# Designs tried in a protein design chat: VH-VL binders against Probable Rho-GTPase-activating protein 6 (rga6). Part 16

Target 1, 235 residues: Probable Rho-GTPase-activating protein 6 (rga6), of Schizosaccharomyces pombe (o43027r312to546)
Amino acid sequence: TNLCKFTFPTPECAPPSLLLPHIFAQCVHFLSLNALHVPGIFRISGSGPVIKAITEYFYSPPHFWLDETSEIFKRIGFPSYIDIAAVLKRYIMLLPGGLFTHKDILNLLVPLYVDSSRVKVPIDIRNEMAALCFSQIDSYVRFSILCSLLALLHQIATRTQELENGMENTKDSTLMKPEALGIIFGPLLLGNSSTDLSKSCPSGNVNDLMRFETEKARVEAKIVEGLIIHWPEVL
Key: E = the ipSAE of ESMFold2; O = the ipSAE of OpenDDE; V2 = 0.75 times the mean of E and O plus 0.25 times the DockQ between their complexes.

## First folded at step 8 (VH-VL; framework fv_gevokizumab)

Design q4 (from k37 with heavy chain D105L; at its last look DockQ between E and O 0.51; V2 from the best seeds 0.00; counts 0 for: pae E 6.3 > 2)
Fold by OpenDDE, look of step 8:
Structure q4 (fold): chain C 235 residues (1-235), chain A 123 residues (1-123), chain B 107 residues (1-107)
Amino acid sequence: as target 1 above (235 residues)
Amino acid sequence: QVQLQESGPGLVKPSQTLSLTCSFSGFSLSTSGVGVGWIRQPSGKGLEWLAHIYWDDDKSYNPSLKSRLTISKDTSKNQVSLKITSVTAADTAVYFCARSLTYWLYTGDFDYWGQGTLVTVSS
Amino acid sequence: DIQMTQSTSSLSASVGDRVTITCRASQSISSYLSWYQQKPGKAVKLLIYAASSLQSGVPSRFSGSGSGTDYTLTISSLQQEDFATYFCQQYDSWPLTFGQGTKLEIK
């Protein structure tokens, strides 16, 4: 996989130098500049054919750049921001082993963001602990992907908040709040990081297991929600 | 089959200590992830969570009542007990015990309930 | 504490009706919401957990939806046995808190 040096457009949201796959870097860059206000971004499904075409484009060197003049746009037209977001999401979904490779990463993050009402940790310590969790990522590429993604998601969340603040009395439920983003990216980022949790299920019946998986996904969502909200402080 | 049954004195005088017992079957409080909570409901009103005890003997209390509440378990008898000290008329309610399952580190909802026991505080 | 508000204390409906009950949290509870059914003389029954997941054994006519602070319980086609009081409960944060309940009565 060809990598490129990547600098996030807002330096306060990411390390100064990241290494990303071209497809990921271009998507993040594009979305960061153009799609922060798009309702339903990452939630609404994109066009399958468009996603495929873009993916194939990047996997066919020397196609490493995505802008208005890209050859692919001559062929398929200009994709929607939803499509670009879908490409990014699909990339993450298909990433072998996920982003967090440490088996206990979920357990480390849960007390910070999920059970905070029971075990309260000072905010500064929480952020530091979260950062330490991130430091356990042994792949710089995965680390870069995670940082750039969370930076983007944080920006989206921030923009959403700004828009809501500007709206006197109308909450737009279509906007991507941290909670919504967490629901989407929680399982994507953390879903493969957990060990066999079957032993944690009180019963071995199918119904309880299904519930357990459901709750697991919710926990993952809450963690990512927290990370999105507090991302600049975690860095 | 999971079953829970509350038992109590029915009538308690003001300033006395209310003792409640939850007897259950179909599950064990020694099983990881299992918890039992107490919830009460004054007549015509909503539900109020009181206390929770887990398989590992960890306990949680409603902050507004914490000073008066003591929850304990006897795993061998499949019982959970709740004590409420210095009761007043405000403590008149139907008291429920319910099972809660912990998924990962998360708890909170109740999948099986007892039928409740009415406790009246009166002089 | 997170306050749970069921704005409708009672509603009347007929068998076969589509019924929706709403619950609002004072802050986001991240879909950590359950719905219960309470009938006189019977044990409280869990209907929905995680805002939208149907508890085992509960009829499919029951469904839950919502996110953030706003949640709904829907009965697609009301049956005679569904006349009861319904409660929402958050388990996002301690202390656990319940809505005040919505009594569904026969019209």
Scores: ipSAE 0.304, ipTM 0.741, lowest interface PAE 1.8, mean pLDDT 89
Fold by ESMFold2, look of step 8:
Structure q4 (fold): chain C 235 residues (1-235), chain A 123 residues (1-123), chain B 107 residues (1-107)
Amino acid sequence: as target 1 above (235 residues)
Amino acid sequence: QVQLQESGPGLVKPSQTLSLTCSFSGFSLSTSGVGVGWIRQPSGKGLEWLAHIYWDDDKSYNPSLKSRLTISKDTSKNQVSLKITSVTAADTAVYFCARSLTYWLYTGDFDYWGQGTLVTVSS
Amino acid sequence: DIQMTQSTSSLSASVGDRVTITCRASQSISSYLSWYQQKPGKAVKLLIYAASSLQSGVPSRFSGSGSGTDYTLTISSLQQEDFATYFCQQYDSWPLTFGQGTKLEIK
């Protein structure tokens, strides 16, 4: 079987007893323990041949690829943090049916995280309503993927803040802030909901469609940024 | 081709009600995400947003003027109207109407503007 | 209310110059910002939306950048037709608010 029970290393960041695909669990576990400080993580592309090799190795379910004694790593060397992050991203990108199957997930999340003029809700109630939205995920495996990913991203964002506080007057940092992670993961997590979306525009031209997609991508990024920042409170 | 045009009285006496009409073509207020806003500009000064109305009749007003403003639409006539009551010299400005498109937000910016109409409040 | 500040009310520049106009918001507006051009006797034109997206029909010498609270409009090589007043506007939340404008004049 290609699923395993998973406990996130930091208990306050995720529910206990998650159920994850083996490859996803190994990536999340490794990154959570070893890679919270890596500049450009998830933004920098990994090595395509290394990513393919790791992915194909886990096609045979019982193997534990993040162990240095694994046969594959004797052949290709142990992958970098960037390579492991890329495997994780690729797994999410290739999920059959995407992470959310609810067609209206953006309509549920926009008032909570983006459009405060429609809903002015205290933070505690907003977090409870977000948790109710996630109860609409129809698969415990998809729910587990969401929880473990957001726990990891929250830890990266927290570690980035700690490291930036130790560096006064840094103008540009390659460490991943919630804003940058939101830009990367917004389209990956929420973008698939647009397959059933109507493309109704008054002018019906390419510029209106490009504006539609630009606005959608920024909304997706803002939602994921907010989820990363407030993730332990949503639990 | 999207076009908007403002019409108004030109001159209004203090304490009266200013009535403005925006007539437009090339789009419809029955279309989801479409709205019309009113913006004014006193001579030599910046722009001040007044009010906005969406296709679904959702309305927003500048809080500093809200008690004096009424926005309404007539979708079949392609018109949006603004009334401002109890005018004073401070209401002398060029008044613009402009189209907004918002696909995912309740707020928006303005992609097409009218030429503006000058309204003078004079005693 | 989100206040939008354009720190420079007027700029003098020559044809061919690179010009930047700045706009600061009183709180983060998450790139929900537009730039407009106003010329006497002409309709106001939208130049840039979403902080950096170029409106159709606007020359590519115009560009926008920025995030959070700090935004800029850049004209890479001024042309005669670019002498105008430029406004920023936020659309993160109601009420919609504009910067006070920056007038770009012949030096």
Scores: ipSAE 0.081, ipTM 0.630, lowest interface PAE 6.3, mean pLDDT 81
ESMFold2 (binder alone), look of step 8: mean pLDDT 90; pTM 0.929

Design q5 (from n4 with heavy chain D105H; at its last look DockQ between E and O 0.63; V2 from the best seeds 0.00; counts 0 for: pae O 2.7 > 2)
Fold by ESMFold2, look of step 8:
Structure q5 (fold): chain C 235 residues (1-235), chain A 123 residues (1-123), chain B 107 residues (1-107)
Amino acid sequence: as target 1 above (235 residues)
Amino acid sequence: QVQLQESGPGLVKPSQTLSLTCSFSGFSLSTSGVGVGWIRQPSGKGLEWLAHIYWDDDKYYNPSLKSRLTISKDTSKNQVSLKITSVTAADTAVYFCARSLVYWHYTGDFDYWGQGTLVTVSS
Amino acid sequence: DIQMTQSTSSLSASVGDRVTITCRASQSISSYLSWYQQKPGKAVKLLIYAASSLQSGVPSRFSGSGSGTDYTLTISSLQQEDFATYFCQQYDSWPLTFGQGTKLEIK
C-alpha cells in the first residue's frame, strides 16, 4: 500500500489524521513547511526528468520522507520547490475518476460560490452547505487530498497577502493570489465532476456547447478561489 | 434564425409611463437557461443595461433605475415587456432587447440583439 | 457596481492597420468580459466573449486578450467594414456594465 497517515503541519488548517497517498503526503508536507513564499509556485512548469525521478523514488523505496538526506538527491541534487509543486499537481491530474464521486458537484457549488446574486445565502450558511457537500465524498483518501491541498493553498494565499502588505506594489503578479490559484486548480479539481455538458447546454448547438465548456473552466476557478479564501470557515 | 425586434411609442410626454415590447423568434423563453435583457443608448452615448428576465421568471434590474422599472414576459407570445415610469428627457434613447444565455453563470452577455427603437421624451 | 473604462473615445486608422482598443475594470472581473461592435442602424454584434474567445462567425482578425482588470481588443489588419464603435462589457456581477465605447474612424 502507498497510503500513509498524515497530519497537516499547521493543525488548525486541516482535520487531523488524514489518509494520503505517500507521494502526495510527501509533497504537501514539504511545500507547507518550506515553500509558502515561492514566486510562481504551481504556475511554472517543473522539469519532466526531475518529476519522473522523484515519482520513481517515492514508489520504489516506500520507507522515506522527502528531505535532503534521501539517496536520490545525493546523486542528482535536491529538486526545486517548482519541481515538487509540479509533482503534486501531476498527481492530482492523474487521479482516476477525480476527487468527487458526485458527478453533478458543480450544480451544487455554483449557487454557493458563483451565482450568489441569484440565491442570496448568508456566508455562514454557505460555508455549512459547502461542508455538507464535501462530507458526501465517500472516499476518505479523496477527502484527505482535498483537505490537505486546500490547507496548503490557503497558507500560500495568506503568506502572499502578508508579503504584499509589506510591499510598495500590490500588483506583483509573481506571487500566487487566490484568484491565480483558483485558475490553476479549478479545472484540475472540478474538471471531471460533470460528465454530460450537452444536457446542461440551453440550445444543444455545437457552438453553444463549446462556449458552455469554456465558461465551465471559469466557474471552476471561481469556486476554488472562494474555497481557498474561506477554507478555515468551511472546516 | 434568432431574431429580436423592439416596438415602442416613438414619442412619450414627460411624467408618463414608457412601455416597450420585445418580440422574438428562433428561440423560446420556455427553454431552460434562456433570458432576455433590455439595454438603452442615449444619442451619442454609451450603452446602459436596464433589466433582465429569465425563463424561470428570475428578474434583475439596474439598481439606479429599479423603482421605475418593471420587466415581464409572455412565453406563449414570445414577448418580453419593459415599463419605465415617470419618464424625463434623460430617458430619451434607443432601446434594445437582446438574448442572454446562461453558461453556468446568470450574469451573462448578449449574443443576439434587436435593431433598436428610438424613444423620444418631449420636453 | 463595476465601472468599465475605455480611455480612448475615438481612434483614427487606415485600412490594413493593426488597431488596439483598451478596456479597464474598476476591480478584477476574472475574464468575464465581452466585446461588441456597433454600426449605425444595425444590430449590435458580439465579437469576443470570456475576454479572448472568438464568437462564431466573427473574422479571425479580431482577437481579445487581458486578465484581471486590463483587457484589449485587437484587429490585426483593419478592413473597410471594421469602422464602427466598439464596447466592452463585464458579466462578472450584477449590474451588467459597459465601457463608454471607442469609435474607430477612417483616416
Scores: ipSAE 0.405, ipTM 0.733, lowest interface PAE 2.6, mean pLDDT 82
Fold by OpenDDE, look of step 8:
Structure q5 (fold): chain C 235 residues (1-235), chain A 123 residues (1-123), chain B 107 residues (1-107)
Amino acid sequence: as target 1 above (235 residues)
Amino acid sequence: QVQLQESGPGLVKPSQTLSLTCSFSGFSLSTSGVGVGWIRQPSGKGLEWLAHIYWDDDKYYNPSLKSRLTISKDTSKNQVSLKITSVTAADTAVYFCARSLVYWHYTGDFDYWGQGTLVTVSS
Amino acid sequence: DIQMTQSTSSLSASVGDRVTITCRASQSISSYLSWYQQKPGKAVKLLIYAASSLQSGVPSRFSGSGSGTDYTLTISSLQQEDFATYFCQQYDSWPLTFGQGTKLEIK
C-alpha cells in the first residue's frame, strides 16, 4: 500500500506528521475543506458505482491524487461529497482488525466517556488516559488514520454546532452531531475488539446475545462521540 | 422462568425502619452481569428508583435517600433486601424489585419485575 | 440528575389507532432509554430497550425511536390489551430516573 505524508488542514486537531494511504488522505483532505457542513454526511449512502470507481482509481497506480483534474472525474463526473465520505467510511470498514487492535481498548475507554457520573475522572486525567489508550496502537498508519478521522469528525461536529447556534429555532436533524457520528463510527472503530461474547453475556440465549451486541454498539458510539467532542484536548 | 416477589410488613409506623425482601427464581445473583433494583411508586405517581445491587456486591443508591437506604443480598437464598430507616408518610408506596442484566458495562434497565408490595406508613 | 419528562400524562385512543408517546430527557442520554408498560395488578413489562430495540416477546406493533434528548414510543395499531400506563426510563447515568408516565385510556 502506497502511503503519503499527510498534514491535516487544521493543525490543532492532529499531529503535525501523519502517514496515510493515498485514498484515505485524499478523502480526508477533500472533506475537511469542502464538506464540513454537508447534511447527512457519512449517514447517507453514496452511489455504489461511484464509490467503486473511486476506490478502483486509487488502487490503480499512479493514481494517488484526487482533485478537479483527476482522470476519474472525466469518466464518472464529479462525485458528491456524500460519495467521498462513503469511500472513506468503506475504507475504514474494510480495515482488518479495525483501528484499535488492542482487545482491552474498549474497556479502557468506557470509564472515560460512557458514564462520567458513575466514574468521575478529572478532565485532564481523562485526556491523558485517552492518549494512553491511543498509544496502544502499534501501527503508525492506523494511528494516523484514527487521528485524521477524529480530526475530521471533530471539525464536522464543530461546524454543526456553529450552524445550530446561528439558527435560533431550527433543529436540523440532518446535521451530523457528535452523537450521530458516534453511532456511525463507534462500531467501525471499536467493533472488532475481541471480547468473548459468551463470557460477557449473562445468558447463552440468542435474544440476550443480540441485546448484548446492541448495547455494545451503543457503548462504542458513546465513546466515539466523546472522543469527537474532546479530540483537541486528547491531543 | 424468571420470577420476582416482594415481601414487606404492609404497615409501618413513622420513624421506624422498613424492611423489604425480594425473593426471586429463574436466575442467580451469583451470575456475572446480574443485578437487582428496588423501585417504588406512590399512589398515582411515577416510578422512583431506590437502590441497586449487582452480583459482585456493588451497590448504588438514590442520592436523595442514600442516608436511609441499605441494600443487601443473600445469594444462597436468592434474596435481596432493602432497609429504609426513619420512614415518614412520604415513604408510602408500592415497592417493586426488578432484575437488571448488565449486557455491556452500564445497563440499568429492568427486564423482569415483581408484582410489588404495598407499604403504608401510618401512626 | 437526569429528568425524564412525558409531556402527556393521559391519552385517549381507540382500538386500531396509531399512538405515539413522547419522552424527553433533560440532557442527552445517548439512546440509553427503555419503555415499560404497567397494568394494574400485573408486573411491569419491558417493551423497548436502547431506545429502539424490541424486547423479546413484545408485539411488533410496538416500536421506539429517537436520539439525544427526545424519544418516542409508537403503537402502530392499538389493541385492547394495550390500554395501560407507559413509562420511559433512562439508564445513561445514576441515578436511574423514570418519566412520570402516560396513561393510555379508551376513548
Scores: ipSAE 0.104, ipTM 0.685, lowest interface PAE 2.7, mean pLDDT 89
ESMFold2 (binder alone), look of step 8: mean pLDDT 91; pTM 0.940

Design q6 (from k37 with heavy chain D105Y Y106S T107D G108S; at its last look DockQ between E and O 0.56; V2 from the best seeds 0.00; counts 0 for: pae E 3.6 > 2)
Fold by ESMFold2, look of step 8:
Parts: C-alpha cells; structure tokens; sequence
Structure q6 (fold): chain C 235 residues (1-235), chain A 123 residues (1-123), chain B 107 residues (1-107)
C-alpha cells in the first residue's frame, strides 16, 4: 500500500500533486511517455505469467521498478507495453469497493454523456457538472487514480486521432479510439454502482435481467468515452 | 402473453386526420420504464419511427413529423392513440405499435410488435 | 438524423448456406443496434440487441457482430423458415432510425 506523490508527465492534463499507489503511478508514468501509439493497448491480453509476477513482486514499491536492471526483469525479461497496461487495468479491477462509492453515480452521469437519454443537459454546463460529481469522491487516492487514468486515456485517444489524420503509414484500425477505451474502462470505473431492476419490465423475466446488465455496460462505456474525449474541459 | 394490436381506418382522404389505436395486453403503461411507440412502413420501403409515449406521460416525436403528430394514452383501457394531421400520399404505409422499455432513462429498441394495419391515403 | 443503410436490398440463398446481411450507420453508434425479422402477415420479431446479444427465443444460428459504423447479422445455417426481410435499427441517438431492409429469398 505504498503511496507516492505524483505529477502527470503532461502537467496540463491532470491536477498537480496527486497521491497514487506506487505501482499505479509507475505504470501510468511509463505508458504516458512510451506507449501512446500501441495498437490494442488495454484490449489485447498480456502474458499472464508476466503480469502475475509483476503484480506479486511490486505490492511494495522498489524505487523505479520499471528499470531493466531490476532483479526481477533479469529473470523474466522487461515487460511489454501490453503487459504494463494489463497490470494497470488489473490494479483498478482489484481496488476494494471500486473507484466510485456513490451508488447512484450512473443516474447522475447518464444525462451528461448518453445521447439517447430522455433527460438532457445543455452542453455548456455538462463538463462543470461532471467535475462536480468527481469532486465528491471521498478519497483523494481514488480521485488521483481517476485523474491520472483519464489523462492517460485522453492522450492515447489524441495520439490515435493524430496517427489516423496524418500521412503516416499507419493503416491499423487496431489503434484505440475513445469508443474502444470506453468499452474496456466503463465497467471497470462505473460497474460497482448499486442498481436494481425497477428500470425494466416488472415481470422480472430472466431475459430482462440480461438486457438490463447489457444496457448498463453500454451506458457505462458511453460515459467513459465522453469523459475521455472531453477530459481537458472537465479538468 | 405480451400482445399488441393496431386498429385504423384503412382508407383516409388527403388533408384529413389519420387516427390509430393500439390495444395491448400482458403489460401496463403504469409500470415504470414501459413505453409504447409507433412505427410505419411505406409500401416496399423501410421502417420509420413516429412517436413514443411513456409510463409517466412523457412523449417523444420524430422531428420531421412533430407538427402533425399527437400521441396519447388511456392507461385504464390499455390503449395508446396516434393522430397524424394533414395526411398525403406519403403517409400511405403499414402502421405498427410496439412496446419499448427504457433503460437508464434512455430509449431502446422494440421487443414486441403488433401485426400492423395498412392505411392508404387516396382521393 | 443517423442514416442506416443496408446496401443489399435482396439476397438469394439456399437452405444450409451461411448468410451475412450488412448495415452501415452514417456515424458511430457504439453498438446500440438491433436486428429485426419481418415475415409477411406476422408481427416483427426482435432478433439481436446491442449489436451481438441474442434475444430470448431466437435460434442460436442467428448472431450479430460489428462496431462503430459497420454491423452484420449472420445466419450460420439457413433454414426454410428464415425467408424474411431483415432490418437494422440504431438506438444510440434520437431520433431512432431503421435501415431500408434486406429481403432474404430462398433459392
């Protein structure tokens, strides 16, 4: 549980002086500097044994564990960008109680970012309202995780757009757009919100339950996609 | 179990008002999250969404037709009505009513449909 | 409005064939897409929601895939009862819109 003070490498993308777990900070820092262009980042599975070894080794941080001279990497090799992204994702997955503890967070965020929502919020106040929702996070560590993660995901999305707009020879549709990142991180960031089935047919049909969970995952993805796109404006 | 059935006039003269009724069973519009929508299909063409009415009496209309559409419900009779004013030949279509469920206050698809009723606009 | 295009209006196939029907949106719809089956004289039937999720009671030979703007409905082994017109519909953005339909005819 070793926390460290963290400044995101591109300081305009996140608040200064964040407080992060050492392993999370190292992964975010490394990926922000080295891996904005990696096809399939966060989507492609890394090496299970490598991810397990890193996770078990780095529960307590060494100084600069992402150095090729570290003892563990002499034995297992230096991890790929995909492996490091998987470690980051796994850390969020294992966070006790999830990132948001407010059980109705989805009801607050759906009107802001889901276009099919019957409740509409004007675009000019949307990002301010999102920022207020995030300022209510009870833990500065959880707030820091959110800010640093969204900063990283925004940078990846921006780099992806640059690569697809330029005359660069990258013809790869495997680059991670905000939609794809939203699908991956929607459930991870928002999936712990409390819900019930009162928003579906009262019959309680099993198919309604599966439909409810499917639609929940999609609104979660859409919210995170919107946050990635508009992150500088929320900040 | 869930069933919907459309009722309409069959033939309507141009410039008149087309009135349609959807009668349904196996569900209630008093239940939170439940809605009924109207969709039409001109002969040999695709489907076009027209309007929704929801359990809380909120209403949504296709913007291309909004000035001509009125949707209403009678919850005690399990009925939804649609009126289309100032009809033309372009309004000739099969008209369907269908149940919709709202997930997280967001519109979705239609899980149960009626068989449809043909309405022809002809002088 | 999001335009939904099914570029093939009619498709002929034999019983047992693998059939693919395509649907293209004018902008990304984030997999908020449903597929319907329409048979003459019968109510329209929902087959697939959320691009790939099978509706209850629909045979497992039906599947959906796709993302962004491009989506497909696949029938893995065509049966005689599968003669019908198939429509896609997006529910990403208001207003809800449908494709023009693809009529599947048995050779």
Amino acid sequence: as target 1 above (235 residues)
Amino acid sequence: QVQLQESGPGLVKPSQTLSLTCSFSGFSLSTSGVGVGWIRQPSGKGLEWLAHIYWDDDKSYNPSLKSRLTISKDTSKNQVSLKITSVTAADTAVYFCARSLTYWYSDSDFDYWGQGTLVTVSS
Amino acid sequence: DIQMTQSTSSLSASVGDRVTITCRASQSISSYLSWYQQKPGKAVKLLIYAASSLQSGVPSRFSGSGSGTDYTLTISSLQQEDFATYFCQQYDSWPLTFGQGTKLEIK
Scores: ipSAE 0.342, ipTM 0.689, lowest interface PAE 3.6, mean pLDDT 82
Fold by OpenDDE, look of step 8:
Structure q6 (fold): chain C 235 residues (1-235), chain A 123 residues (1-123), chain B 107 residues (1-107)
Amino acid sequence: as target 1 above (235 residues)
Amino acid sequence: QVQLQESGPGLVKPSQTLSLTCSFSGFSLSTSGVGVGWIRQPSGKGLEWLAHIYWDDDKSYNPSLKSRLTISKDTSKNQVSLKITSVTAADTAVYFCARSLTYWYSDSDFDYWGQGTLVTVSS
Amino acid sequence: DIQMTQSTSSLSASVGDRVTITCRASQSISSYLSWYQQKPGKAVKLLIYAASSLQSGVPSRFSGSGSGTDYTLTISSLQQEDFATYFCQQYDSWPLTFGQGTKLEIK
């Protein structure tokens, strides 16, 4: 896959000079500029055919750019922001080995964001420790993907907060709060990080295993939620 | 089958130490991920978490009562004990012990409970 | 400490009714919420964990929903054996805290 240099539109939310696949870069860019306020973004499923078409478009060089004049839009029409988000989500989902390739990354992050009530770590130290976890990513491309994604998610969360603050007494449950985003991206980002879950399960029965998996997903969600909220300080 | 049973003195005088014992079967506190917690319920009131002990002897206490609480385990006997010092009428309640299982640090809900034991603090 | 509030202390319903019990946390607890059933003379029973996951052996008429600070226990069709007191509990942060309970009574 062809890579491009990417600069996140909000420089305080990402390192400069990231290296991203074109499809990912364009989606992040597009969503960052246009879709921060879209209710249900990343939660609502996009159009399968549209997602397929866009994906195929990017995997057919020299198609590396997504804008209003893109050839794909002439063919299929202008996709919804939800469709674009779905393309991005699918890309992450299908990424071999996930973004965190280190098997212990989850164990490193859990004390920072989930078990913080037991071991209180100062916020600044927590952020530094989180950053160190990120530094263990051996692929700069994966690192770039992760940073750009978290930057985007942070922006969405920020926008959500702004909207909520402006809304007198009406909490819109359709808005993508950090928790909601965490639920979606937690398993996507961290789900492949632990290989031997059997040792962590108190029992080997099916019911306990099911619960274990459920709670694992919650932990993953909580971690990503925390990362989204505190991303500028982690960076 | 998992079972827990609380035992206590029933009646305790003010300023004395309340000793409670939780006896359990169907599981072991030597098993990784297993914990036992104490919860109490005054009559007509909600539940209050008191203390928790884990398989690795890690302990947690309710901050409001920490100075008066001591939780311990005897793994060989499948027992967990709770001591509450300097009891007052406010400590009158039904006391429950319950099992918890740790799932990726989501370890503090209770899947099995004892039936509870009533403790009355009275002169 | 995270305060758990069940605004309804008692609720009257009939067999067959759809019943909803609400629980609110003073801060987001990220779905680290469990629901319990308490009956006199019986051990407390875990119904729902992780806000929406049904505990093994619990009838499917029980369901949980919610996120952030607001959570709901639903009984789709109330049975005679369901008249009890229901508690929510957060396990997001220490100390563990419970709601005050909602007593479901026969109408």
Scores: ipSAE 0.349, ipTM 0.760, lowest interface PAE 1.7, mean pLDDT 89
ESMFold2 (binder alone), look of step 8: mean pLDDT 90; pTM 0.919

